# Ledger of designs, part 5: VH-VL binders against Netrin-A (NetA)

Target 1, 267 residues: Netrin-A (NetA), of Drosophila melanogaster (Fruit fly) (q24567r46to312)
Amino acid sequence: EPRACIPDFVNAAYDAPVVASSTCGSSGAQRYCEYQDHERSCHTCDMTDPLRSFPARSLTDLNNSNNVTCWRSEPVTGSGDNVTLTLSLGKKFELTYVILQLCPHAPRPDSMVIYKSTDHGLSWQPFQFFSSQCRRLFGRPARQSTGRHNEHEARCSDVTRPLVSRIAFSTLEGRPSSRDLDSSPVLQDWVTATDIRVVFHRLQRPDPQALLSLEAGGATDLASGKYSVPLANGPAGNNIEANLGGDVATSGSGLHYAISDFSVGGR

## First folded at step 12 (VH-VL)

Design s5 (from r4 with light chain D32E)
Fold by ESMFold2, look of step 12:
Structure s5 (fold): chain C 267 residues (1-267), chain A 121 residues (1-121), chain B 107 residues (1-107)
Amino acid sequence: as target 1 above (267 residues)
Amino acid sequence: EVQLVQSGAEVKKPGESLKISCKGSGYSFTSYWIGWVRQMPGKGLEWMGIIYPGDSDTRYSPSFQGQVTISADKSISTAYLQWSSLKASDTAMYFCARRDYPDSGYYMDVWGQGTLVTVSS
Amino acid sequence: EIVMTQSPATLSVSPGERATLSCRASQSVSSELAWFQQKPGQAPRLLIYGASTRATGIPARFSGSGSGTEFTLTISSLQPEDFAVYYCQQYYNWPYTFGQGTKVDIK
């Protein structure tokens, strides 16, 4: 016999307001670049041309395989600010997931943070960290033991393992009290949010062979941009840290953030 | 039409109490943060604090914590700013403002007309 | 607390000329920055939000730019009614804060 009526989970982000701190072509025509089969292809974005615009509304509309819509940031630079997406859910939801779907051929993020608000966007707390350098960038181990004493804390996921075309955060996975949520005020508070904010810090470094096709962005793009490389002395061999010898140059490679869907499972 | 209408000017002596009001109309009062901004004579704007009338969640800027009380009465769609003991340095213009949410972002979109408070012997 | 610093404190310009006002944040506020105009005895009037979006009813001569820590308000051809004090305000995180203001005076 049913105990209580619980609404089905929905995509609480659908048609919700979203603000991006950076959108390609918002200040006039800009060049952006993608990597396809280890080769670079570059295009123009311009917010005044509907065929070349990539607005934030694309994050929360409906997509399909025949008509993928994308939001694209301006190309990243070493001196530029982080790129931020802010989503307003309008009311309190109990969240089960946050998913970001990458656009086809998009450069992949390496380091980013998901924040949440429970006070309608007035203040923010960490929800999930992602990075190949969790300890260095965020002061957290890549794999934390989750016990009852820390099940309300944000974790950091190491992105050196293979990434699929989407970035997914399950809010309750690996948290001991999740099987008895009704008896855990801590986890009830943990899953509650009115707003979600995503802050992108770094892109993954492109494959070295693909990067050699860059016209002006060789070592300066690797050293000066907001890119991360695989850890030194890892299974993939020696690698160059992005911030070693980090001169900032005026030459950009057109690398940027590109997301086709921002989904939030909630009730 | 969304409006914020503030109570009229006040002339007070040091040590007196005071409660000024900001009445909202044309929108769902309990669904928006309302805050208070001080402007001392000839000076700039200072953010004092903000309240969410739906649950009375109240936040203050650090320099105003413990100096004033912000409250709301949702049955009459009114926010309040009050002092238990006024000082001459409280002489200023006081504005209320609504923060928009969710469709328009988090900026202050509607302002009251201001309430001049004068505190002198 | 995020400190907002405006420059210059006073800007003297002739009608019909361009005015450029600067606002700097002590830490990134992303693009969550607003510009307000205020005349004596009046409430602030919203001009720009989101760093660059004009509020409804604001003339096209007002434009905003910037992100992160550096922001600019530009008035492309000053009119007599534009001589006022201008404030920037961040709304990225509580407590919200204003800059100290820039007075735009007739030269």
Scores: ipSAE 0.712, ipTM 0.863, lowest interface PAE 1.3, mean pLDDT 84

## First folded at step 13 (VH-VL; from s5 with light chain E32Q)

Design u4
Fold by ESMFold2 at other seeds, look of step 13:
Structure u4 (fold): chain C 267 residues (1-267), chain A 121 residues (1-121), chain B 107 residues (1-107)
Amino acid sequence: as target 1 above (267 residues)
Amino acid sequence: EVQLVQSGAEVKKPGESLKISCKGSGYSFTSYWIGWVRQMPGKGLEWMGIIYPGDSDTRYSPSFQGQVTISADKSISTAYLQWSSLKASDTAMYFCARRDYPDSGYYMDVWGQGTLVTVSS
Amino acid sequence: EIVMTQSPATLSVSPGERATLSCRASQSVSSQLAWFQQKPGQAPRLLIYGASTRATGIPARFSGSGSGTEFTLTISSLQPEDFAVYYCQQYYNWPYTFGQGTKVDIK
């Protein structure tokens, strides 16, 4: 039935240049923390020590189960900027997916935006929003259905499932013209990109029991708007900011972004 | 070596047309954005606009839209800035600059030497 | 359009002393911030890109810091050749914009 050979998609991000706005250990040895099974474990990152470095190159190298390599940001603070990853594909690709694989035991992002560029990184447009609070943070409904009139627009998805180790965006899912992409210039432009930028806004808060071992400053930082927390009387999994203390204290939770793979399916 | 070499100084009267040039060498001219920056006497730097010679995609800063034309001739690796009718307020130094890509840097890494344009009666 | 604001407009310092220049953005530019030096009659010279990375050939006395909306250029031990005008420039999104400049003068 097909009249032409259909080219396969590949990981266009493999060995592509990637820049992180924040990397653990860039300004000397730093402390970062992970939370597993109600236990806090803190470690040291240092960019001058290969055994304790977590550079952006780890995002686009070959990754396997025997030797998972990670990029780690510096610990987030209430006064800090959002953390950004910028990936240059080098040419135009038609994209089918963008996937971020979390490092083992990493704190999970709650709110983030994927942007794309079609002009070699000069200008940027939203590609996908993620948040437990899509309408509050981004002014968009969660899980909006897509018709032909808006199939070229970014949507917002809730990613609050803590057992999932990856954050994935399928560029064509739920878009009516995807069945006949060759006949849709609008959707062909939608999937085309030369560069991808990811902006992390907020982390999900880890298990409450593991969090009890944090410094007092860490609890205050969790209430500063860089973390999302469950409400006592809200729906299960609803992440809203909470004030855990009355006084401002020094940050020290050690929570950070940690990603082992940044992959982009394209042709 | 990567270089941008601009045309020489110009002395003009109001109402005259002018086209100044910026020639790139030592790199693939069509693969990099190249833009123009104005510096009025004693003042700071301001972006005018930028062009991608590979497909002629051209963008202007809002205050310069419709005031100048930016173009490129990729066969001779040259970008241009032109006025159809000069004003005395166009008296300034004009620089061209290349933007880095694809190393995810996006910063301006190479500058031309500047072209002084003087417009007076 | 992202507005870049530099302070002070003029900074008077003695050779050998430390100079600190500030640059503020009207919205986050992440770490996509460059610093340029310009002497009279010359093109701008790239000093720092990515907020903190020295360009090739730039002495270690020049350092940059900051992210988001607040950035600093520091010259740790000012040399006679460092008296110039300094500009910050964001390249996070078009249109790219410069700060208005800080002139570093001999005290």
Scores: ipSAE 0.754, ipTM 0.880, lowest interface PAE 1.2, mean pLDDT 84
Fold by ESMFold2, look of step 13:
Structure u4 (fold): chain C 267 residues (1-267), chain A 121 residues (1-121), chain B 107 residues (1-107)
Amino acid sequence: as target 1 above (267 residues)
Amino acid sequence: EVQLVQSGAEVKKPGESLKISCKGSGYSFTSYWIGWVRQMPGKGLEWMGIIYPGDSDTRYSPSFQGQVTISADKSISTAYLQWSSLKASDTAMYFCARRDYPDSGYYMDVWGQGTLVTVSS
Amino acid sequence: EIVMTQSPATLSVSPGERATLSCRASQSVSSQLAWFQQKPGQAPRLLIYGASTRATGIPARFSGSGSGTEFTLTISSLQPEDFAVYYCQQYYNWPYTFGQGTKVDIK
């Protein structure tokens, strides 16, 4: 039986156009903060200063362990719009993975959605949901079994439990027909994309000791400053949790999204 | 230079058919969405629909679905907007526009000069 | 379908003064918003894309701001050639939609 040649998978995102809806320093100098070792460290970003800029181009450029380049969003607020990354692959690829590598010491995302397009960015469909609260934010179970009847549907995973520096989506994992992709038109369509859009909804809470120094309140009331805002006419509008009953704003938090690599395995 | 050149003004009677054109030059015609925008006299702009000439994928705004046909002939780098039976309410200026890609902006970067269609008895 | 609403419908401004035009979306369009200028009998001209990026050849007096659902076009010192109709357009998801327009007239 004739067999089609299957090209090797490559990083289809390398040097591809990427647009971020928010970049630190776009509106002048801003402060951003990192949280590690139970301490906060803050720095300045400014798009007009190359030594302090963190542009979207860093997401798809060459990275190495001695010269990590980062994209950083502006500091997030409870009232701000969600932060979005949009990657144009330029043609149809069959995708095996989408990976976002966090910058060193970056705050970790808690809730986000990966969308794909098959029509060169004209329309979009969910590809993967991530959240510690899949049902509350996205109306989806966190542990959904996949059979042949729903193997072409987006699932929701809790990315917060492992302590890893990257967020990874394997497009075929746990999908029964993936063992013989050539025989599954449904799954072939599922892995096909021309563009990827990532929407960040909220960040994980920083470690408790670093958060205590930021809040000045020193107390065990750290949870009172955060919760998800309900979705209105669509996805939730907050990047960070807020407590409507007793608002303890994390003023000067400098929390932001910081990604060093946006890679997409495709052919 | 990238440009879109539209066919000339048309004066028609109700019930007649019409096909107006938008010819692209200076770029790879099959690699960009190209769409049509209507502007009724004294009114604003409204999207009608859009086509990807590379595979003829065609989408319509809900208000225009079934009202017009959008097509393309990639051998001559030309997109079309056509009516099988014109109505007086089709009197308007019609623009074609190209959507940028793969620059992840997806904005409309090139416009045709417009085609005035007048439908009156 | 994402509804784009512009205000005001008409803005009367003297040459040399600042004009501020508003555009609201019925749901978030992230930063995928464009502003166009249109003069009578002409095709729309792209001014701003990505909510805040000036298109090639657009004078610095034009600036855009906003994200999500609220957007603003500012013309810092109106010139005689700036009296026109201005449209916002979202391109976040199909169908793409325009606002109804803001006419900028001489005061």
Scores: ipSAE 0.738, ipTM 0.874, lowest interface PAE 1.2, mean pLDDT 83

## First folded at step 14 (VH-VL)

Design v2
Fold by ESMFold2 at other seeds, look of step 14:
Structure v2 (fold): chain C 267 residues (1-267), chain A 120 residues (1-120), chain B 107 residues (1-107)
Amino acid sequence: as target 1 above (267 residues)
Amino acid sequence: EVQLVQSGAEVKKPGESLKISCKGSGYSFTSYWIGWVRQMPGKGLEWMGIIYPGDSDTRYSPSFQGQVTISADKSISTAYLQWSSLKASDTAMYFCARRDYPSGYYMDVWGQGTLVTVSS
Amino acid sequence: EIVMTQSPATLSVSPGERATLSCRASQSVSSELAWFQQKPGQAPRLLIYGASTRATGIPARFSGSGSGTEFTLTISSLQPEDFAVYYCQQYYNWPYTFGQGTKVDIK
């Protein structure tokens, strides 16, 4: 007899095309740095050497404990642009989650936005904001839920949990009509996407012990507005540091975005 | 190979209607955005609008909203640009272009252009 | 409403010399920036996409750079066939927009 099937969610990102606006070593051999056990550790990336390459395709390939692959951006500098990942699912999916798994010992993102498209990447709308300064940077309160009148809106979540190795967005969490999705056209539209775009704005500041390992160039990068700023930090108070223009970071911190898996639960 | 072939040059009078065509071949016509670009004599390129033939989703640049109609007939793999009442200022070269997907979002294939001349 | 501004409007460059064309966006377009060449009476030809990736069949003398709001097209050794108008175009978000063009005159 025929069996009624309810489709399970799958990783819709597996084997999907993904494009990064920045990849370490794309213009030749380049140094990148991370903090391991509170000490600066620098290495070389080079797209022409398979053992030192960290391409965007690593985001959607098969990972296992014996063969974890990693995408790395170029090091973040004060004069640089935001870093963008764009994932094309190829068709409409109903999404339940978007997860970014950090590479081992990766520098941690602080401020970022997930966008979605329902028109095959022609136009984009916010899906989720993350920041330690949601109100000041994105004009949104930090919150975990919405009321029924705005359950179709992107929320902003504070990323302050340093022990978490992944960044996760649950599309329906904290949305009142999610318990009866079949009866909510609003939430059905909310979870529908053909493409996902992630824009990284800022890294978290290195921990205090790691800060002692910085050279002068790395300290300049930390002041550039590409890193989170603690609240109530002396005479200046809590500030969002603006891009100061022509400041030259001749020796950067080497810190960058590094993601090993870009997963999208969909059906 | 992927091709876009446009209809031939047109000479019209003000007030006449016109519908020019762009026929796609060598690919799945309904799976790609196709758009229209205007180039007035001696001037640059301007986006007019774009259509997804699979569901007829149509978007216009703000300057062209309400001034032209973009449509498609997927049974013959053809996109159209049409005017209900031409003006002399509609004299221009018109190109169609296909947007790549899903590997990128750039315009990868162009039609040869259709010259439209509107004069008394 | 992303405005693309090209400079200069016209470049006069001797054969064999380097040509450098600039394109500015009114807001970040990440790396979703294309460069097109258009010769008189022809459709535009894609040169560069993704700000820096050369399209298939485009000579190595063409290169692109930039991200965010500032972009550059470089022709390292200008050839006679490079006489044309060059346009940048963002495809980061609809509506897509072109710059006004840079005419390259070979003298």
Scores: ipSAE 0.806, ipTM 0.910, lowest interface PAE 0.8, mean pLDDT 85
Fold by ESMFold2, look of step 14:
Structure v2 (fold): chain C 267 residues (1-267), chain A 120 residues (1-120), chain B 107 residues (1-107)
Amino acid sequence: as target 1 above (267 residues)
Amino acid sequence: EVQLVQSGAEVKKPGESLKISCKGSGYSFTSYWIGWVRQMPGKGLEWMGIIYPGDSDTRYSPSFQGQVTISADKSISTAYLQWSSLKASDTAMYFCARRDYPSGYYMDVWGQGTLVTVSS
Amino acid sequence: EIVMTQSPATLSVSPGERATLSCRASQSVSSELAWFQQKPGQAPRLLIYGASTRATGIPARFSGSGSGTEFTLTISSLQPEDFAVYYCQQYYNWPYTFGQGTKVDIK
């Protein structure tokens, strides 16, 4: 066991400034939906009401099982841009992990990229890719083999399965020089960052049955994307937009990104 | 009060050297990127480059790489823009600007500008 | 390098009327977009950052919107002091870039 003075790793994201490109209810009351156990439930967010607000500061505050705080993006639309979270650590840290904890019952991301900066947010490089379609979306194989020749490269993994409520990136896992980090300038540079940026590209598709209507015109109007989808077994008479296909298919579904904790292990 | 104060106007001939300055006050000079923006007569704004005085990390926009030198002297909280040999096309207004951090990344404070005139 | 394109080049508007300025990016800059006002012989003045947040001391008649590649600055009721040149600037990634400017003239 070394006797040298080595600082312990801490959550470098705690109380750090974080900016979200989109927050539910920031431009007036909005409707968002959660999907659990093949059921959909929809609610209202409103930034002016503390009981219905989901601000970005929830990402880096303390959470507990009795009082979980949550950031929520605006509902995803077919014409919307990607949703971005930007976290400023304030100084250089050597990072061991980046973890995003989903809010309870939150819709799950499918595809996203973690970037890092070593120059206080001036420039950015890929740190980790996540997708169910790593090759198609990011041109990278899922779960690359590790070796000394590629330990400085961002990899792509598929951790979007429904049973997992966390999205986690371990910066050193599977990288041979991590056993002797002090002797690897390349890997020391790899783990160093001053800022983290997360770009969400896609959500997992909603359960088709939770999205379909039992009323007249339901299936044919879903293809057009211009009507609300009433839930036969849910809250009475809900109005939402619905359609079929990628980001267009998520329009009107009330789908959004919802994260309760943005943690960064660093020293 | 955070301020950037630039050196006064310059009238020069082609081939002469020049170094203009931007002095920061009211903040920790070494903790913020500070950059230079050119505005040619009747034209728009264009980024030239930017420096982090804490470690002298310096970046240039591609069209200005090798054309000017950006530097800083942190002991007197001053950033510099320098030409080794001026051309008539260097006639322009030059602004310095500070980039906010860590709450944002936008340019929050500007110097008053330095007019450089290069003519024979 | 991210190219920022503004339109129109010149906008003639009567005092009290609405002015709408556009800015387009060659690739997504998320919400890392600022708007500046500049009058002759003066430094640029920050109006909007984060695409939609007014800087301190900026009147409520100035508003910004947009995300990704398309952005708009709106002046809801143009005042005499608002006749100036307006620039958008992305700060999403270095090198930072400005649009070419939109001149707002009195009609």
Scores: ipSAE 0.790, ipTM 0.901, lowest interface PAE 0.9, mean pLDDT 84

Design v5
Fold by ESMFold2, look of step 15:
Structure v5 (fold): chain C 267 residues (1-267), chain A 120 residues (1-120), chain B 107 residues (1-107)
Amino acid sequence: as target 1 above (267 residues)
Amino acid sequence: EVQLVQSGAEVKKPGESLKISCKGSGYSFTSYWIGWVRQMPGKGLEWMGIIYPGDSDTRYSPSFQGQVTISADKSISTAYLQWSSLKASDTAMYFCARRDYPGSYYMDVWGQGTLVTVSS
Amino acid sequence: EIVMTQSPATLSVSPGERATLSCRASQSVSSQLAWFQQKPGQAPRLLIYGASTRATGIPARFSGSGSGTEFTLTISSLQPEDFAVYYCQQYYNWPYTFGQGTKVDIK
């Protein structure tokens, strides 16, 4: 007897509306900074200049390897609000992935949350947490799988690999009933969404070697990855902060969120 | 082109029931949240609740839960606000409003208002 | 429930002068903040959405700013038709909430 055909997944985010809470250059020309080959370089964004604008529509447009388009937030400050992206899919989809592709040389997010809505953006539930400090920031263990009784829960993944150019969430990975999705009402509800909201909380600290190569002649052997190096907590403990005793009011890192593609696999 | 037209003013006594309406036109009624806002005389605006007519999903602000009933009849593109037993404190102007979607979530279209007066 | 608090309650301003209205949220609403103007006997009129984007047909003298928990509506040169009550409203998460309003009247 014939079954209803289940369509293949597509990028449900393509040409879907996206709203960003912060866009570089929206309040006039701004300086933003990024890293290229361990060197810090700074540039200007300005939304009134098409050659220097980085609007949210770049997140869901067609990407071309010869002409990568980027959305960029305003530079992140300690007193600023979290940066939010909100994507409206327009209808219900069953999602298999959510991917954020970083722009070339972009600072990498450290802590962020992906939320979903099943009610056309009225209410929101956590979908995935990312952080180097999952327990401290989000009250969740860092783990790659769920048990059978909680396979509909958001989990937290550690995002500490700065060489990776994308942040990827697979909605079904590590969930016991995923092999038989058509027979699991729980997972069918879990993967269903009408909207996605991404909230960026923290950027990764820049690679120490990249920062040192710009400001000091010395280097340390941190590239091996064998040493746990404690991260400083709070504003006064951040090694990349501006000089608090000098011209701190005129200093800034220029670091920001920069994403070239916001992709959602759905059917 | 898109518009919300509300039913006319009402004068009622305490204890009576009432159902006021908000008819949507110029758009796909079942694809947008539509909600109700109260404004008591000389006071500000208060969200009461909201409904998605496509599946009748209905949400209330906490202070209005159990105080009113919000419903919709999608066959005639009409949302309703209903009281089973009016109080004098229900005297107010009531607006319906549509929430924009997709891309935005702000209230983009408002009805003209329905004045409800409840007095002995 | 996210509480929106407006200040001042009443703002007395002379025509031609600048008016600045404040709105605070009890928790972050990102940039999902709208401003409405309301005159007696009328429905609210949308002025600003997304904290800073003017709605279609709204004069350039109206501007909005802010993100997170603090927001400002500015009327750069007050006109006679601008004497009204102004409300902020968050639409970040249900339940949506209004501020209590700021009445702008003639000094």
Scores: ipSAE 0.831, ipTM 0.918, lowest interface PAE 0.7, mean pLDDT 84
Fold by ESMFold2 at other seeds, look of step 14:
Structure v5 (fold): chain C 267 residues (1-267), chain A 120 residues (1-120), chain B 107 residues (1-107)
Amino acid sequence: as target 1 above (267 residues)
Amino acid sequence: EVQLVQSGAEVKKPGESLKISCKGSGYSFTSYWIGWVRQMPGKGLEWMGIIYPGDSDTRYSPSFQGQVTISADKSISTAYLQWSSLKASDTAMYFCARRDYPGSYYMDVWGQGTLVTVSS
Amino acid sequence: EIVMTQSPATLSVSPGERATLSCRASQSVSSQLAWFQQKPGQAPRLLIYGASTRATGIPARFSGSGSGTEFTLTISSLQPEDFAVYYCQQYYNWPYTFGQGTKVDIK
């Protein structure tokens, strides 16, 4: 008869403090947009209205399919900075996973980095890279395996995989010493963290059909380097640098980061 | 309630040793980073280094590495800044500061400052 | 090490006027930026953290803005007690660093 082992892990992120560098509606009512079924649908966020607010606390609260709560960033613009989430676990945990669940129909991140701290947020090191362009943006191959000599190093994974409806990092997957963690001080240090920081660099570009609905200002935003560009499959795809030529229109794309859950498995 | 109280002003000669103190009260001393900031006369603020008293993890800004020693005695909730051989250029005001945690990382509590004067 | 550069070095203003202070980082510090006020012989006083959040007890005339590499502290109606030196400080990653300061003098 089989004997089951139940891991002694919890969601260490539940009720933990999280700070977002950008939240929709924090500077007054703002317009944000979603792209569904090849068309744009725009709405208003406003932190003064509870029914239209999307605060960072939604990242670490209890969610369910009947009552999904979301954090939403301000819409990304060519002049904007990267968007950052910083989570304080409060003490050292050995981590098994970090998961970010997208809000329904949210624009997907294309390029992002998960950092960790082991010194209560004083200093930070890369934990995982995600990008459709790992080599170009982060100088790393899109590899899924690690040898014994580099099993303590951050890897880069492609976020565009169709089976991943959320962004998930398994800290031990593909690391040879994970089967004997208790005997590997290096891997024990690798999984240990007190804080997690997520830096979003780029959103995935909306499909070409949705691009037809953008104003000139929205097209400028898409060219700003805040959105992915397709890797070349022909002459049109060989330009990886944004070109901002004319006057920028006042309308933007309304695209933003939207996440419903920030979960961290730890013990 | 939460306070950092520093030791009094010091007048020293070049070559002498010195250890100044920063006593924390009203909070769990071992659960917060506490650091030291220098301000030379008429100049700005400079980070020197920082210590986590719970495990004595100590970090220095590059220009102060090897120049001073930062330590803590958690049994009396006190952090220290120490020179083995003072120079005239060490004449400055020295502040200790506590870093907030969790949920934030800004310096939320400051000591009153300790004036150190080094002259022949 | 992230270098923080403040401008102007000195700002002469009359009471009631608006003062605008700038701080630039050599690389992105996200929103992990604090502003401090310091008067002679005193410890720094926290005004703003997170680039834009006022610390407890700080008057509404102080406001902060910016993210990434460029930040601004605004004093909308300068009062006589606001003549001091102002420092920005990043706390995004160790080592933490201050700007060199902006002195706000009475005109």
Scores: ipSAE 0.833, ipTM 0.926, lowest interface PAE 0.7, mean pLDDT 85

